VH-VL binders against Prefoldin subunit 5 (PFD5). Designs and how they scored, part 34

Target 1, 151 residues: Prefoldin subunit 5 (PFD5), of Arabidopsis thaliana (Mouse-ear cress) (p57742)
Amino acid sequence: MASSSSRGEMEKMGIDQLKALKEQADLEVNLLQDSLNNIRTATVRLDAAAAALNDLSLRPQGKKMLVPLTASLYVPGTLDEADKVLVDIGTGYFIEKTMDDGKDYCQRKINLLKSNFDQLFEVAAKKKSVADEAGMVLQAKVKQLTAATTS
Key: E = the ipSAE of ESMFold2; O = the ipSAE of OpenDDE; V2 = 0.75 times the mean of E and O plus 0.25 times the DockQ between their complexes.

## First folded at step 19 (VH-VL; framework fv_clesrovimab)

Design w4 (from v2 with light chain Y94T; at its last look DockQ between E and O 0.87; V2 from the best seeds 0.77)
Fold by OpenDDE, look of step 19:
Structure w4 (fold): chain C 151 residues (1-151), chain A 125 residues (1-125), chain B 107 residues (1-107)
Amino acid sequence: as target 1 above (151 residues)
Amino acid sequence: EVQLVESGGGLVRPGRSLRLSCTVSGFTFGDYTMSWVRQAPGKGLEWISFIRSKAYGWITEYAASVKGRFTISRDDSKNIAYLQMNSLKTEDTAVYYCARDRGEDIYWEDYFDLWGQGTTVTVSS
Amino acid sequence: DIQMTQSPSSLSASVGDRVTITCRTSQGISSALAWYQQKPGKAPKLLIFEASILESGVPSRFSGSGSGTVFTLTISSLQPEDFAAYYCQQFLSTPYTFGQGTRLEIK
């Protein structure tokens, strides 16, 4: 729902201006949607990592396990030092952490992504509202013009 | 060459306005969050504002000390970030740095890997 | 707001010395900490991020450690160019805050 003030301003715009506004708003909405999807994807990845760390913390050293090389390829292995983990922090950097620090890191990142998602979602919703309102006003103006020409 | 260059600083009286500019070169400006950090004479560093990239809706945030008076903006087509400073106070006297926010972009963690040389703002009656 | 406290505020040391600067936070920030070096009349320079990761181009004599509420910057063997001010910064939440700084002076 666009604010009454924004709608009022749109009603004063010409058809070409409204088309341009709607198009720009739609492009921005799509861009924001892509960003939201990226955040979701990252969240899923980190949730899985957090779960894996939790599971790993419950396993004793020397325990047999399957080690994933890819999403579909596994090899047998044994758990060595379980109190340390190597964490990919992005941007090409890896860092060794204790199990607890690893868990803490994952949780911090997950919380960040959730917060980011919520903030961005609100922005996207507002932008979509603008796009939708512009579309409605545009349609109304076009109909009025059509009616005037046929009468 | 990667470079941030601040401009627009000067001497102004309290209550007046000033607009700072940060011109960027050497990297894709539009992909990064930009921040302003200031440093009063002989004092430490104070973060005052950031503006996210277009991909994140140009979200802005301000420190309490400048909220309502300062406005951060950017023109990606010109590779420039701005800081509009209104209702200036004597305590706003500082060197103002523009900085590029570093980190994995998706996390919005703002630490600063690139800094300008700074521009001096002096507010005095 | 998250309060940052560095210690000491100033210290004197000699070339070749091992130096440690501490940063304490008013609440847990995990590893969301960065360290900066600032020389007189110059902009700050990023040294360490994520509490312990060395920024590219920074000499290996610099190191960072810590998690939660206590962090340390260590210079294993001071060089002449290392005499400067140092700042810690948290990037967990806004407003982002810096420590008050540590001046490292030549003895």
Scores: ipSAE 0.818, ipTM 0.918, lowest interface PAE 0.5, mean pLDDT 93
Fold by ESMFold2, look of step 19:
Structure w4 (fold): chain C 151 residues (1-151), chain A 125 residues (1-125), chain B 107 residues (1-107)
Amino acid sequence: as target 1 above (151 residues)
Amino acid sequence: EVQLVESGGGLVRPGRSLRLSCTVSGFTFGDYTMSWVRQAPGKGLEWISFIRSKAYGWITEYAASVKGRFTISRDDSKNIAYLQMNSLKTEDTAVYYCARDRGEDIYWEDYFDLWGQGTTVTVSS
Amino acid sequence: DIQMTQSPSSLSASVGDRVTITCRTSQGISSALAWYQQKPGKAPKLLIFEASILESGVPSRFSGSGSGTVFTLTISSLQPEDFAAYYCQQFLSTPYTFGQGTRLEIK
């Protein structure tokens, strides 16, 4: 998608400035993509946790151990008799919640992750556009200054 | 050791501008969301703005009371957060606190585990 | 905007008393609630986050409970240094909002 305002300002930049802009934008895009991947992975895990809590509410089964439901959810004692879950809040703390509160916790976190993903994706897309435009302008300037084209 | 130090407060007339700084030491500033929270004389606390870390795109948000007039920014190389306050109103009179947001990195749940001492802004005719 | 209402707005108590402060929200916030203490002329200090987790260094006489729309802060045996203002804060969504505060005074 063409942005005449952004390209006009880039066309005024020297080759060294454009290289620096491109390199910085690429680094930022990579960092944002890592953050987006972390959010996506966490969303998948929490969707699985929500499904597990639904199944547990309907049909608990007996075993004697501390059973991990997800990376963020544990039950004490036997699974069949659990009234409570332990929730990992991500800072080294576990808190005890009822199953209803555990479902609510998961849904709150899922909603946050989806909203955060959408916001960050838009930022990453804008930064990627800057990187692509900088690359285009840089390529054009290099070709003009060398009076040659190369593969 | 770990500190947030606000500066730049003062007495100004309505319609003028003022810039607050929050100088950070003792922790990795670039990893944290930073917020500004204010407290009018004799009143409660009001969150007014945050700026996310580089990993989360330096995304900003503002309370409706300041949106369009205030701009939050940061310089991660200097460990400073800024609040540019334009078109100041008498209602902006308050102590302004810089605060570090804390919560899960990916969830963006902002409660404030470290506060500066505050800097006073008085907007009066 | 999520409205936060604290009760009581002011409370008198004696050293050794058990004190409870309530925070009500205009909509469900799950457990996305924090409590702060503020002494006169000082910045707020985080006491509790996620409704019930004590911040590091906070005395165990402080506790928090609640979920959804009703939350409580309890001080089990009031000490002289606990006379201060207390604020709840929701951190579910922007704008983040605080309760109007509760002043805890010596009876």
Scores: ipSAE 0.663, ipTM 0.837, lowest interface PAE 1.3, mean pLDDT 85
ESMFold2 (binder alone), look of step 19: mean pLDDT 92; pTM 0.947

Design w5 (from v2 with light chain S56P Y94T; at its last look DockQ between E and O 0.87; V2 from the best seeds 0.78)
Fold by ESMFold2, look of step 19:
Order: C-alpha cells, then structure tokens, then sequence
Structure w5 (fold): chain C 151 residues (1-151), chain A 125 residues (1-125), chain B 107 residues (1-107)
C-alpha cells in the first residue's frame, strides 16, 4: 500500500494542488520509462556484441567467413587479426583490447545496465504509486464537493 | 564559462548543522549527476555522495561515514546542488568539493571531469 | 569496499625524468579507473579515465595502463608544472574510493 503519511498530506491538499501533483508525477514517470527503455535497448545491443566477440574469438586467423557490407549483403573475407578488437567506449574514443579484455569490458557494461535498470525500475514504481494515490484522493474530493453542492 | 562554485563552509561546533551550496553555470545542470568529495587537511580524497539527474530519478547514494547525517539535494530550476550536513563531527573537518561526474550516461560510471575550488568546513569545540 | 593503494607515497624526480606511479586494488575493477592531479591549494584535475584514455587538454606525456588490479600512471618527461599530488580512483562501484595519493616533488 501507499504510505499513510503521504496520503494524509495529500488529503489536506486542495483540488488544484492535487491536480498539479498528479500531473508532475505522471510526467516524471514518463521520463523514467523513457530512461528504462534506453537501458533495455542498450542491454540487448551489448548482449549481441558480447555474443559476436565470443563467436569471433572461436575462429582462427585466416578462416574464411562472410563479411557484412550491409545488413543483407555479405562478401567472402578472412579474419586478419584474431586476438585484438577495437572497442568504442562511447565518448568518441576507441581502445584496442585483447579479445578477453573486450569480453570483460562488455560484461562489466552489461552488469551495470542490469543493476541500473533494477534501481530505476524501483524508483519509477514508487513514483507511479504516488501518481495513482494522488488521482484517487483527487477523485474522492471532487465527489465530495459534488455531493455537498447538490443538496 | 563552465564553473562550479561551492559556498556555505565555516567553523561549527560538533553536533551542529551546516548547509553547503554548489552553484553551477555554463552547462545544462539538470542533465548531470553531481557529487560531493571531501579532503581532510593533509589527507587524500573521499567521495561522500551523489545525486543523479531527473532522467535517472534523482537517485542518491552516500558513503557510510556520512549516511544518515548528510543529505544531498538539488534544485534544477536554480542550478544549485546542496549538501545538508547534520550532527557534524570533528572528523568531518575537510575541504568540500562539488564535482560534476561523467555518470550521466546509462552506465552511471562516476568519475569527475569538473570540480569546484572547494569550501572549507571546520568542526571543532 | 574496494581498497586502493598507491606506490610510492612520495617520490622525488628531476625535470625530464620518466616517472611511474602504481595503483593496486583489493579486487578486480576491469578498467574502471581514473587518475587525478592536484596542485597545492587547488582542486583535483582529471587526467585519465578508463585506465588509459587522456582527458582532452591533458599533455600527451601522461599515459595510463593496466586492468584488473594493477594500474600505472606514467609521465614520460617531467615538466616543472607536473610536481603535484596524484590520485587514482575506482569507479566500478560505490563507495567510490581513491588511493592515498602520491606526492611528486622536485629533486
């Protein structure tokens, strides 16, 4: 359930204050959901990159493979250097890493994204609860006013 | 110009409170995680707290040495970060730096690319 | 908590010397390490992040290397402005911790 102290404070608020509270909380929830979506998308991409690194590390140098030119067009080629990769670290910089260090880098980032998602999801859930409670208190106050004015 | 300016330091007795401010100019404050880092006289650096941006829920974290006594906050409309320091102890004596950290991407990796010049807090009887 | 130990704690060198400072961590931190320079009476300045990437504006005589638990900061040819304190910092997990510092003094 929602916090009793939070609901008690909401029950003291006027209708206009409650509307403003609910609108602000709804906007914040939407912003947090956008952030959660970004984290989920990045996690999927990084899982795919980690799988590609693993696949690449199992191929010996000189083994023939299909090299993508586009998403739907491949050409024959060979892997020239099997033990090094170039990693884009997201700030306009690239670092050459061993295959093992590249896998470690990806796993570190994946672990961070999963932990960050869990933390942010919890915050979003709490903010949503505040928005829902504000809506319920607002609805009750409007109903009370309507009943008082019809008699 | 990009600047962080700390203020609010001073001499206080143990058990008292003090509020530090970090006034920001020259960048979009609301997009960044902000940290406080302190340095006791003649000693090294100690991270003490951060507060995430609005997009990341204003999540806060504290070092164990200050948790429960210090509260970090921010006012994005005024471009100010705050550190409320309650129940001050003599071991809290330090220069307090406000720092912008690079943890604003989705990875939240906190290293500090911009620092203020610090404000001195002295806690003594 | 991840313990950070720098060596040496103090070091004397001459202009033009090559200097290395080592940072050891109590557990693996991948490459989640930053280096800072702090001159007396001034705030720290970021030199290196991700163990080896120079912050823009930092002279190329500074370099960083290492991964896991052992990291080094190297200054290839000391300049007069490089005499300062140096700190490593892990940014893998909270609480973020710094090494105790290395004072680099003129010989």
Amino acid sequence: as target 1 above (151 residues)
Amino acid sequence: EVQLVESGGGLVRPGRSLRLSCTVSGFTFGDYTMSWVRQAPGKGLEWISFIRSKAYGWITEYAASVKGRFTISRDDSKNIAYLQMNSLKTEDTAVYYCARDRGEDIYWEDYFDLWGQGTTVTVSS
Amino acid sequence: DIQMTQSPSSLSASVGDRVTITCRTSQGISSALAWYQQKPGKAPKLLIFEASILEPGVPSRFSGSGSGTVFTLTISSLQPEDFAAYYCQQFLSTPYTFGQGTRLEIK
Scores: ipSAE 0.694, ipTM 0.860, lowest interface PAE 1.0, mean pLDDT 87
Fold by OpenDDE, look of step 19:
Structure w5 (fold): chain C 151 residues (1-151), chain A 125 residues (1-125), chain B 107 residues (1-107)
Amino acid sequence: as target 1 above (151 residues)
Amino acid sequence: EVQLVESGGGLVRPGRSLRLSCTVSGFTFGDYTMSWVRQAPGKGLEWISFIRSKAYGWITEYAASVKGRFTISRDDSKNIAYLQMNSLKTEDTAVYYCARDRGEDIYWEDYFDLWGQGTTVTVSS
Amino acid sequence: DIQMTQSPSSLSASVGDRVTITCRTSQGISSALAWYQQKPGKAPKLLIFEASILEPGVPSRFSGSGSGTVFTLTISSLQPEDFAAYYCQQFLSTPYTFGQGTRLEIK
């Protein structure tokens, strides 16, 4: 919820100012929400990668497996040497890591995304509170204006 | 041409204020986290602050040594990052660099791939 | 805070030499480490990120390795332009911290 001080300031604003404030806050909330969704999507991807690495580490060389070419296309394959993995770190870069380092990398990224999400979520929540408060004050002012006109 | 240019440095007395500017060209400024890093004479590098992009709510963070005294901000419409320095101390004497944070935007991992030439701040009585 | 310790603080070498600089951290940082080169009167230049990835445009004689708490920067064959200061930096968590630096001087 918005602080009492912020509400007090909003109550001193004109209708046009409040409309502008609400609109801007709403736009920012939407932008932040998109970012949060991106973080969530990335988290899911990394969780899957971590799970895959764990599973892979338990498989012996020569094990038959299905190799994904796409999300929906698989071909039969055989696990070769699996003590090293190639990790996509983003921005077009791939690095070779040991299995343990790969797992560690995934975990670090997952933890980072979680932290980022939490921080951004808090910011988004505050911004939404501002938007909602501005909306409430705006509605109240409009109602008062209407009542005065009809009386 | 990609370029970061710091300005606003100078000689000031302790307790005074100074505002540094970092003017950016050659890339989409608004998409990047910007940081300030300083280097005291003959010393190493010290990260002091960053500010995230609009997409990440302009989140800011500060080193303990400057928290409460320094304020980082940005004007994306002008491609400028700022560092407002209040209550300056002699130990704040340094070359101040603005830097662009590298990395995938979503991860907020702040290492620095672009640096300005630096601007010198001297705090002396 | 994560403490960064470089070793040595300074070293002298000749052109063509193999040089190794070590960076140790007070806690595990996975591969969240970057290396910078700084020449006198100039801003730092990014050399390596994610402990072992070479920044585009950096000569292949530079390499980084390590994970956890021990990291190394290696110059396979030192060139005249490589004499400078070098810094490691962790970007695992704030405050981001740098090593104290290593001065590489010509013998």
Scores: ipSAE 0.804, ipTM 0.909, lowest interface PAE 0.6, mean pLDDT 92
ESMFold2 (binder alone), look of step 19: mean pLDDT 91; pTM 0.941

